# Designs tried in a protein design chat: VH-VL binders against DNA polymerase theta (polq-1). Part 26

Target 1, 171 residues: DNA polymerase theta (polq-1), of Caenorhabditis elegans (a0flq6r38to208)
Amino acid sequence: EARQFEDQHLIFSAPTSAGKSIVAELLSWKVASTGRKVLFVLPYISVAREKLHQIQRCWRRDDISVCGFIGPQASNPNEWLGAVCTIEKAASLTNRALSEDWFEEIGMIVVDEMHMVFDSSRGAHIEHMLSKVLLWNQSALEKVRIIGMSATIPELYRIGKWLDGAKVFEA
Key: E = the ipSAE of ESMFold2; O = the ipSAE of OpenDDE; V2 = 0.75 times the mean of E and O plus 0.25 times the DockQ between their complexes.

## First folded at step 15 (VH-VL; framework fv_imvotamab_arm2)

Design x4 (from v3 with light chain A96G; at its last look DockQ between E and O 0.90; V2 from the best seeds 0.83)
Fold by OpenDDE, look of step 15:
Structure x4 (fold): chain C 171 residues (1-171), chain A 120 residues (1-120), chain B 112 residues (1-112)
Amino acid sequence: as target 1 above (171 residues)
Amino acid sequence: EVQLVQSGAEVKKPGESLKISCKGSGYSFTSYWIGWVRQMPGKGLEWMGYIYPGDSETRYSPSFQGQVTISADKSITTAYLQWSSLKASDTAMYYCARGSWLHYGMFDYWGQGTLVTVSS
Amino acid sequence: DIVMTQTPLSSPVTLGQPASISCRSSQSLVHSDGYTYLSWLQQRPGQPPRLLIYKISNRFSGVPDRFSGSGAGTDFTLKISRVEAEDVGVYYCMQGTQFPYTFGGGTKVEIK
């Protein structure tokens, strides 16, 4: 039961992002500290750059390598434990992980503005990417944990249901 | 690739029981619901109900409540539609379809259909 | 239950010409979450239904751009800009705003 809780997907909803981000970053750090990869998925380039700088600063003391996949970059997937990505880059990175057989190295994916999945235009990429993760988890020994950060929206529980019974926290 | 594969055609007599199946593959079976749709010969589509295999939540259209049973076995990624006692009026094509929590009413993938014929 | 009414029942169309199908709901399809869950499906002869449009105007993956959806509230339209032979079949609107989900009666598109 304790293991189940630790592997459960999480959705955090709050009007402000500060509290959500702190929890997500702490959980992510724990995963990265075990040697598994963490992906941070951000909706905008400006936010991604800021997050990259923040995570790099925080994880530097532990010698955890953090890379950005925001623009054109040719980073080696084996040289980082933390990746800060735009939505499109995250989708590309996860596809590479599948095709290059290193998906099992991913321990966590943190998605900011998760509520965007309800938007057909911008949410489609997130949905498609996470759908692959959910499928992977059906047969994986070590599952990829998904953390979603969301604005306060109606029927947030639907994201929980979609994410295979994720725990939803609403502030 | 997402696929829904249904069991084969059935020929039955009135009063007999029947259970048809819909197997999902290529996606997380417990993350989406499976709905059933009836199409009588030469007629339109009728929504019967759906099941969410993640927690087995099941809802029926009032028109089909008590007439059929929808179930699922997530261990084999299969949903079922069953009758305890068939009637001639149950003759129809039955489709299963995948539904999403994110977009209600978007049934994006469909099975090939199961033809059920009930006659004396 | 929400009643979905489609017009026309039959739409004979010349190849290359446009087609338009109307769908009207008995009540507003705007969900409490702010979205309108109106979908369009295509059923070719002898085949299962196929999703074309969801949430009024979003084309599903693989759907040609000659298909477009529009509308709001209770009135919706599916348009085919240039009808092709493969477009022959019955088209259904469907509402997912309120359970039970309900379909329109269908519109048969055929070539003249």
Scores: ipSAE 0.911, ipTM 0.951, lowest interface PAE 0.4, mean pLDDT 95
Fold by ESMFold2, look of step 15:
Structure x4 (fold): chain C 171 residues (1-171), chain A 120 residues (1-120), chain B 112 residues (1-112)
Amino acid sequence: as target 1 above (171 residues)
Amino acid sequence: EVQLVQSGAEVKKPGESLKISCKGSGYSFTSYWIGWVRQMPGKGLEWMGYIYPGDSETRYSPSFQGQVTISADKSITTAYLQWSSLKASDTAMYYCARGSWLHYGMFDYWGQGTLVTVSS
Amino acid sequence: DIVMTQTPLSSPVTLGQPASISCRSSQSLVHSDGYTYLSWLQQRPGQPPRLLIYKISNRFSGVPDRFSGSGAGTDFTLKISRVEAEDVGVYYCMQGTQFPYTFGGGTKVEIK
């Protein structure tokens, strides 16, 4: 039924100066409302802190806990449903989820500046993290959905192919 | 751990058919392409072609177009290289390698090779 | 087809000394996306090829830092700062910028 269409990974592209996608925010809220974890991955500490506070305020109305993994952190992995992470911290957190056997609790990973995956330095963390998600999804009953936010570039179709036919929405 | 495991060595006569395999494990098989490389005895490496198992898109190097068939079965995470009629000049080592959509030319994992010997 | 030319064909080296391998392409390897898809592979005796370097200078995971790549356009170099016994083998450059992908002819590194 409708859950089969929610399996598909999505990439939202917009010009560099363009605003955000409200659709990704609503999709992530919907996942968190079902009791599954949502990870938000951002490339810079300052934008991650801003996003953390934004999501904390929005989701407080529904008593959904949101934590940051941006700097030195001692958070309990199971005391939150939303996590706002820098790229390197997100990679560490997902590795921890696999080794500590709670990866199944993750319903969605939202990656900001997804086009950075082509960058050999910082992009490698995104690539390795998402490749583990793709492998997990091949046998998992409850799949992890990937949502990408990207600048508009011609190479997005390559990311779409890599993410098992992710749907690309270009504005 | 990413692995590509190839089928065993083959000894054949000219005119016989052959299908060799490359089984991928430890990664999402449908997210990466598989390329085939020939190495003739004492010689260098030659790309033959590749397949993206996600949608079966295939590309052949011009020298190998029509000479071999590349295919995949994603249900068993296996790619294949196939000849309908072998020639003595097909005697070589054949490798499979995993390729990236993100970094062209990044063949990060290789199979152990399959030696094919064709002689009458 | 892009022709990849390697020099030297053979590089005998004393253990602990550097080695340098040149690769030249018949045309620019800069892709329309702005990246240059030049890779270096190592094939030890009796073994399959192994990725060392991709996109000119990026070392693949687990590759020792004594291996380094450099170059631009049509001229590329692989350097081994201190050759060790395990580095014996044939080294290939390879371009992934334009299909069909093509290899250089190989450079055999061996201990004197």
Scores: ipSAE 0.692, ipTM 0.869, lowest interface PAE 1.2, mean pLDDT 89
ESMFold2 (binder alone), look of step 15: mean pLDDT 92; pTM 0.943

Design x5 (from v3 with heavy chain T30N; at its last look DockQ between E and O 0.93; V2 from the best seeds 0.83)
Fold by ESMFold2, look of step 15:
Structure x5 (fold): chain C 171 residues (1-171), chain A 120 residues (1-120), chain B 112 residues (1-112)
Amino acid sequence: as target 1 above (171 residues)
Amino acid sequence: EVQLVQSGAEVKKPGESLKISCKGSGYSFNSYWIGWVRQMPGKGLEWMGYIYPGDSETRYSPSFQGQVTISADKSITTAYLQWSSLKASDTAMYYCARGSWLHYGMFDYWGQGTLVTVSS
Amino acid sequence: DIVMTQTPLSSPVTLGQPASISCRSSQSLVHSDGYTYLSWLQQRPGQPPRLLIYKISNRFSGVPDRFSGSGAGTDFTLKISRVEAEDVGVYYCMQATQFPYTFGGGTKVEIK
């Protein structure tokens, strides 16, 4: 039968971040609007903090709660639909979602600088986290969609193969 | 949690067919290569070939091209190595191993091995 | 095919002393993506192979830190800083830079 776009993981590759960001933001807004959680994963505290502010401002118009999981912080609220995380905090949060049995509430994980997955250091956290998502999706009724934003590199097709046939968009 | 479990030992005669299996669990089977390795008695390791179950892409080392068939069934997360007509020289231990798209040469989990004995 | 040559063939070692295993490839193992796909495997007696090191020097999860890998281009080394009884077995280098992937001939590590 015809392939359904909604279930397919996506990787966006462009020279500038502006084009990648708006598409990912529109897709993530749609998921959050249905009441499912969206995680935004970014590699640096400063960039994650800026993203948190941006998403909070944009989604407040629709009464969608967004919290940050960035660096050493006091407990964040339990009720949220958007989470902006650094890589290590996202890995911890997804492990917590599995152990506390709310992983099915996650509808989407958006990974910035996706090409970092090739790095054996920080990339291992991304690899382990997304590998758990892929395993979850094999039997789950409520699947998690992965959206990646990446630098333009020849190796992106390998990530597409690894992410169960993710579609790679260039430009 | 990641495991590769192979089918049991086989004793066969020359000319018989054989299909041995490697079942993966605890990971997304479609996202990784499965490679097959032969180890003849008292000898080193030899790559035979690989399959990516996600789209059934299959590669054979030149010395094994046409000698075996590698396949997979995604629905039961199982890879296979198959001979149409066994030879005595096929007597060996056969291993399966999981391979990464992200880190080539990272064959991180191995099956326990399947001993195949082919004798007149 | 890229030929992988290991030395020594056998390495008897006193318990607690270091061991060093060399692997040389017939061609550079630097891939077009800039990485070098050289791995080290251990095969204990009667057991399947297990991964120790990938991409020259990256220790796989659960591998003790007494194992280390180094090298570049065509020359690579696996070191065991203090050999323990459980380190007995055959060690293989393997390249995955270029198909077909190939193994070295193996190095047997044994306790004197």
Scores: ipSAE 0.704, ipTM 0.872, lowest interface PAE 1.1, mean pLDDT 89
Fold by OpenDDE, look of step 15:
Structure x5 (fold): chain C 171 residues (1-171), chain A 120 residues (1-120), chain B 112 residues (1-112)
Amino acid sequence: as target 1 above (171 residues)
Amino acid sequence: EVQLVQSGAEVKKPGESLKISCKGSGYSFNSYWIGWVRQMPGKGLEWMGYIYPGDSETRYSPSFQGQVTISADKSITTAYLQWSSLKASDTAMYYCARGSWLHYGMFDYWGQGTLVTVSS
Amino acid sequence: DIVMTQTPLSSPVTLGQPASISCRSSQSLVHSDGYTYLSWLQQRPGQPPRLLIYKISNRFSGVPDRFSGSGAGTDFTLKISRVEAEDVGVYYCMQATQFPYTFGGGTKVEIK
């Protein structure tokens, strides 16, 4: 039961991003410290760049390699444990992980602005990508944990339902 | 590939019980709900109810409340629709469909349908 | 329950010509979350229903661009810009703004 809680998907909601981001980063660091890969998915290039520098700075002390997939860039999947991506790049990276048989190395995916999934245009890529993760988890021995950061909205419980009964934390 | 495969056609007599199935594959079964829709011969579509396999939350349309039972076995990614006592008026095609929590009304994938014929 | 009314009941169309189907709801379909959950489904003869449009105007994956949805509040329209032989069937509007979900009566599209 304790293991079940540790593997449960999480949705964090708060008016500001500071608090929920810190929690997500700490949980991600724990996963990366075990040698599993973590993906940070950001909706905008500017935010992704900021996050990349932040995570690199924080994880450098532990010699955890963090790469950015923000625009045209190629990286070796075996040379990083943390990846900061735009939505499109995250989708591509996830597809590569499946086709190149290293999806099992992914331990966590952190998605910012998760509430965007309700927008059929902007949220379509996030939904598609995470749907693949959810399908993978259905038969995987070690599951990929999803952490969503969201604005405060009444419909958060629906994201919880979609993410296989994710725990929703509202500040 | 997402698929919903329903059990085969049924021929029954009034008063008999029946349980038909809808098996989902190609997606996370616990991330979507399964709905049931009735279509009587030559008629339109009627929403019966839905079940969310993740926590077994179930809702029925008022017209079908107490008339049928919707259930699911997530271990085999299968949803069920059952009658305790069939009536001739239950003769119809029954479809299962996958529903989204993110976009209500997005019945994006459907089963092939199960024809149920009830006659003396 | 929300009543969905479709017009016309039958729409005979010449190949290559446009078709238009109307759907009216007995009350506004704007959900409390700000979205309008109106969908259009196609049912070809002998086949299960197929999703065409969701949330008024969003085409589902694989749906040809000759299909388009529009509308707001209580009035909605499905348009087929150039009817093809494969478009023959019954079309349904459906609301999912309020449970129970309800369908229109259907519009039969056939070739003249």
Scores: ipSAE 0.895, ipTM 0.942, lowest interface PAE 0.5, mean pLDDT 94
ESMFold2 (binder alone), look of step 15: mean pLDDT 91; pTM 0.935

Design x6 (from v3 with heavy chain H103R; at its last look DockQ between E and O 0.88; V2 from the best seeds 0.68)
Fold by ESMFold2, look of step 15:
Structure x6 (fold): chain C 171 residues (1-171), chain A 120 residues (1-120), chain B 112 residues (1-112)
Amino acid sequence: as target 1 above (171 residues)
Amino acid sequence: EVQLVQSGAEVKKPGESLKISCKGSGYSFTSYWIGWVRQMPGKGLEWMGYIYPGDSETRYSPSFQGQVTISADKSITTAYLQWSSLKASDTAMYYCARGSWLRYGMFDYWGQGTLVTVSS
Amino acid sequence: DIVMTQTPLSSPVTLGQPASISCRSSQSLVHSDGYTYLSWLQQRPGQPPRLLIYKISNRFSGVPDRFSGSGAGTDFTLKISRVEAEDVGVYYCMQATQFPYTFGGGTKVEIK
């Protein structure tokens, strides 16, 4: 089996979230099970808080530590494998990972509501964060995989082009 | 830091070939368009064409179609503009610029320009 | 091709006073996706162009807030609230709604 699929970025779109959420959860669990960090990026505090508790409950069975970057709290890189972040906190966390030299520990970044990248007010944080990931991947031995979950919109192909040929799965 | 660095000034005679370059650094080269702009002496700006290095898709403004060739080598993150046979009317400043898939019309970084002089 | 017409061609301005540049397109710049892809560029003497404004009114990063863009459809305006010496140069509007992308003819801003 060719391992190129694991290096390709993915975008999942559907009118509902059911199918794309399950696939993202499976892929992220597989990465965390190998000991690499997974970041979950969500646009709203309430959704992120709910997701944090959900992932913490599910991953405790496998002794995988999950923390939140939703408010003023922060954890150091050695205490967690899963991080649930709001957009702005994820941008700060990835900047810290670069400056503190642990970016290579990140295996996957899962971005919810990826279509917000088109929004000028909050989309810039997503764009800047993922642009750094794309640059990192050009020379890194341990690459970061980007998984996007999005509403079904005609403009998704533009995000796919920007993410270096990401595969778009539509319901 | 994102940079576009162009090749140096050129002095050529009519009928000669020329290939000028635009090297991108500090970003994922295959994630953005590169466009070429001509500015004739004392005149305004005009788009010549664009390339998406990710799959080499190119588009030419109609007046430049067949007059130039736009290409890219993603292994060295470099875009090119080339003429097979220069004319005196090709004397101009040539700029490259990076364009966004996410925000059309956002050409956020520009090369320093390459002056091409074609004279007998 | 969409024709972009700028006025005035030259705008001599007293230091510290406002400047206003108009740009009109030969047809609507509203793209099928609902956005209007009109940008403003500045070219200082002897320098390459630089981006000021995109999508009518969004200031690019690092552009001073004295620059603002407005307009809709076919009529657009760039304003400089207080012209400074460093603002001398030629300003271009540009549409990227429809290929081929086209520039306005430019407006030269000078200090009187």
Scores: ipSAE 0.559, ipTM 0.828, lowest interface PAE 1.7, mean pLDDT 88
Fold by OpenDDE, look of step 15:
Structure x6 (fold): chain C 171 residues (1-171), chain A 120 residues (1-120), chain B 112 residues (1-112)
Amino acid sequence: as target 1 above (171 residues)
Amino acid sequence: EVQLVQSGAEVKKPGESLKISCKGSGYSFTSYWIGWVRQMPGKGLEWMGYIYPGDSETRYSPSFQGQVTISADKSITTAYLQWSSLKASDTAMYYCARGSWLRYGMFDYWGQGTLVTVSS
Amino acid sequence: DIVMTQTPLSSPVTLGQPASISCRSSQSLVHSDGYTYLSWLQQRPGQPPRLLIYKISNRFSGVPDRFSGSGAGTDFTLKISRVEAEDVGVYYCMQATQFPYTFGGGTKVEIK
């Protein structure tokens, strides 16, 4: 049961991003420290760049490599444990992981502004990407944990149910 | 690839029981609704109800409440629609469709349909 | 229940010409979450329904750009800019703003 809790998907909701981001980063660091990959998914280029610098600075002390996928670039899957991505790049990266047979190396995906999943275009893209993760987890020995950070909205319970009964924390 | 595959056509007599199936594949079965839609011969579409296999939450349209039973077995990613006692008026095509928590009413994938014929 | 009314019942169209289908709801389809859950479905002869448009104007994956949806509140329209032979079938609007979900009566598009 304790293991079940540790593998449960999480949704953090708060008016401001500071508190929930710290929790997500700490949980992500734990995963990366075990040698599994972590993806940070950001909605905007400017936010992604800032997150990249922040995570690089924090994880450098532990020699954990963090790469940015915020534009045209290629990276070897063996060269990083942390990836900071825009939504589109995250989708591409997860597709590569499936086609190149390294999806099992992914331990966590952190999605910022998860409430955007209700939007039409970009929201559908997030849904499609994470749906692949949910399908993967059905037969995986070690599951990919999803962490969503969201604004406070009444519809959070829908995201929770969709993510296999994710635990929702509201501040 | 997301797919919904329904059981074959059924020919029944009034008073008989029936259970038809809809098997989902290519997606996380427990993360999406399965809805059932009736289409009587030469008529339009009627929403019957849905089930969420993740927790078995089931909801019926008032017109079908108590008339049918919707269930699911997530271990084999299959949803069911069943009658305890068929009527001639139950003759119709029955479709299952996938629904989303995130986009209500977005039945994005449909089964091929199950034709049910009830006659003496 | 929300009643969905489609017009016309039948729409004979010449190949290459545009078609327009109207759908009116008995009450506003704006959900409390701010979205309008109006969809359009296509059912070709002998086939199951197919999703075309969701949330008024968003084309589903694989849907040609000749299909477009518009509207607000209680009045919605599906347009086909250039009707092709494969577009023959019955089109339905559907609301999912309020339970139970309800369909329009359908509009039959056929070639003259």
Scores: ipSAE 0.665, ipTM 0.877, lowest interface PAE 0.7, mean pLDDT 93
ESMFold2 (binder alone), look of step 15: mean pLDDT 91; pTM 0.936

Design x7 (from v3 with heavy chain R59Y; at its last look DockQ between E and O 0.89; V2 from the best seeds 0.77)
Fold by OpenDDE, look of step 15:
Structure x7 (fold): chain C 171 residues (1-171), chain A 120 residues (1-120), chain B 112 residues (1-112)
Amino acid sequence: as target 1 above (171 residues)
Amino acid sequence: EVQLVQSGAEVKKPGESLKISCKGSGYSFTSYWIGWVRQMPGKGLEWMGYIYPGDSETYYSPSFQGQVTISADKSITTAYLQWSSLKASDTAMYYCARGSWLHYGMFDYWGQGTLVTVSS
Amino acid sequence: DIVMTQTPLSSPVTLGQPASISCRSSQSLVHSDGYTYLSWLQQRPGQPPRLLIYKISNRFSGVPDRFSGSGAGTDFTLKISRVEAEDVGVYYCMQATQFPYTFGGGTKVEIK
């Protein structure tokens, strides 16, 4: 039961991003420290760049390699534990993980602006990507944990239900 | 690939019980709704009810409340529609469909249908 | 329950010509979350229903661009810019703004 709680998906909602981001980063660091990969998914290039620098700075002290997938670039899957991605790049990276048979190395996916899943454009990409994760988790020994950061909206519980009964925290 | 596969056609007599099935595959079964839709011969579509296999939350259309039972077994990714006592008026095609939490009304995948014939 | 009314009941169309189907709801389909949950489905003869459009105007994956949805509030329209032989069937609008979800009566599209 304790293990079940540790593997439960989480949705954090707050008016500002500061508090929920810190929690997500700490949980992500814990996963990366065990040697499993963490993906940070950001909606915009500018935000992704900022997050990349932040995570690199924070995790450098522990010699945890963090790479950015923000625009045209290729990285070896074995050279990083943290990946900061735009939505499109995250989708591509997830597909590569499946096709190249290293999906099991992923321990956590953190999605910022999760409320965007209700939109028809960018939301579809996020939904498709995370749906693959949910399917993977059905047969995986070690599951991929999803953390969503969202604005405060009445529909948060729907995201929770969709993500296999994710725990929703509202500030 | 997402698929919903329903059980085969049924020929029954009035008063008999029946349980038909809808098996989902290719997706996280507990993350989406399963709905049941009736289509009587030569008629339109009617929503019967919905179930969320994740916690078995179930809703019935008022017209079908108490007339049928919707259930699900997530261990085998299967949803069910059952009657305790069939009537001739239950003769129809029955479809199951996958529904989204994120987009209400987005029933994106459908079963092939189960034809139920009830006659003396 | 929300009543969905489709017109026309039957739409005979010449191949290559456009078709238009109307759907009217008995009350506004704007959900409290701000979205309008109106979908269009296609049912070809002998086949299960197929999703075409969701949330008024969003085409589902694999749906040809000759299909388009529009509308607001209580009035909605499905348009087929160039009808093809494979488009023969019955089309349904469906509201999912309020439970129970309800279908229109259907519009039969056939080739002249």
Scores: ipSAE 0.862, ipTM 0.925, lowest interface PAE 0.5, mean pLDDT 94
Fold by ESMFold2, look of step 15:
Structure x7 (fold): chain C 171 residues (1-171), chain A 120 residues (1-120), chain B 112 residues (1-112)
Amino acid sequence: as target 1 above (171 residues)
Amino acid sequence: EVQLVQSGAEVKKPGESLKISCKGSGYSFTSYWIGWVRQMPGKGLEWMGYIYPGDSETYYSPSFQGQVTISADKSITTAYLQWSSLKASDTAMYYCARGSWLHYGMFDYWGQGTLVTVSS
Amino acid sequence: DIVMTQTPLSSPVTLGQPASISCRSSQSLVHSDGYTYLSWLQQRPGQPPRLLIYKISNRFSGVPDRFSGSGAGTDFTLKISRVEAEDVGVYYCMQATQFPYTFGGGTKVEIK
């Protein structure tokens, strides 16, 4: 019963000037340290590249492999616990995880700029990807936790409802 | 494949109770609304009310408040529409539909309908 | 309740010709979030309703591009650029800006 709170999806209203949420970083590290995969989904190549290098540095001391799915792939590395992805690459990667039967290895998906699900032409990729996660979680023994980072907007509660009652709070 | 499958047609007498069902599959049942729509013979569509199965919160259109009960059982991914005492004027086709939190007005999947006939 | 008024009530159309359906609301359908939640549904004979258009002009998946929606505020239009035999049925506008959601009275499209 007490473990139910740790399976709840979360949405943080990230400060516009502060950057990254330490809570999301700690939660994702905790998942990776148990041997389960974490996907970081970001909307822009330059921001994703910065995030990739940051996470690689932070997790190297724990010998946790992190790779990027940010641009065209010449190689498709398979030995990683952290993946930093652009939106389209994350959608492709999760589709591949389903078709290749390793979706159960994913413990967490962290989506930056979650509010883009409303306002971006790219929002459909986020919606489709997370809808598959929600369906997976209906029957899965190993559930996927969704962590969202979002601008503060009045519509954020709607994303919370859609994500199976995700808790919305300011990070 | 998202599906909404409704219970079969009903023939009832005035004063009898009735509970019809709408079973959702192929999606996260607790992430979407289920709404009920009435279509009287030869007439248009009317929203009766809605339920969000995630927390069972319900809303009724004013014309239907107190006339029906909308409920859901998320363990079997099923929504219900119920009358405690049917009237002949309840004769109609009843549809369920799935609604989005992200895109209001996107009722993308509909049940096949349940014909309810109430006559003495 | 927001009243939705559709015209015409019936639209007999020659096969291959355009059809245009008007929907007017008793008040603005602009939601506090800035979006307008006006949808169009099609009900073919003997079938449940089917979503065509949401948020004024967004075609739902699998809907042919001969269907288009337009409008703003209180005045909205569904156009079928070239009516096909399969387009016979009743078309409804629906607002989802304010509870309770309400439908227009419907417009029957038929081949003459």
Scores: ipSAE 0.595, ipTM 0.832, lowest interface PAE 1.6, mean pLDDT 88
ESMFold2 (binder alone), look of step 15: mean pLDDT 92; pTM 0.940

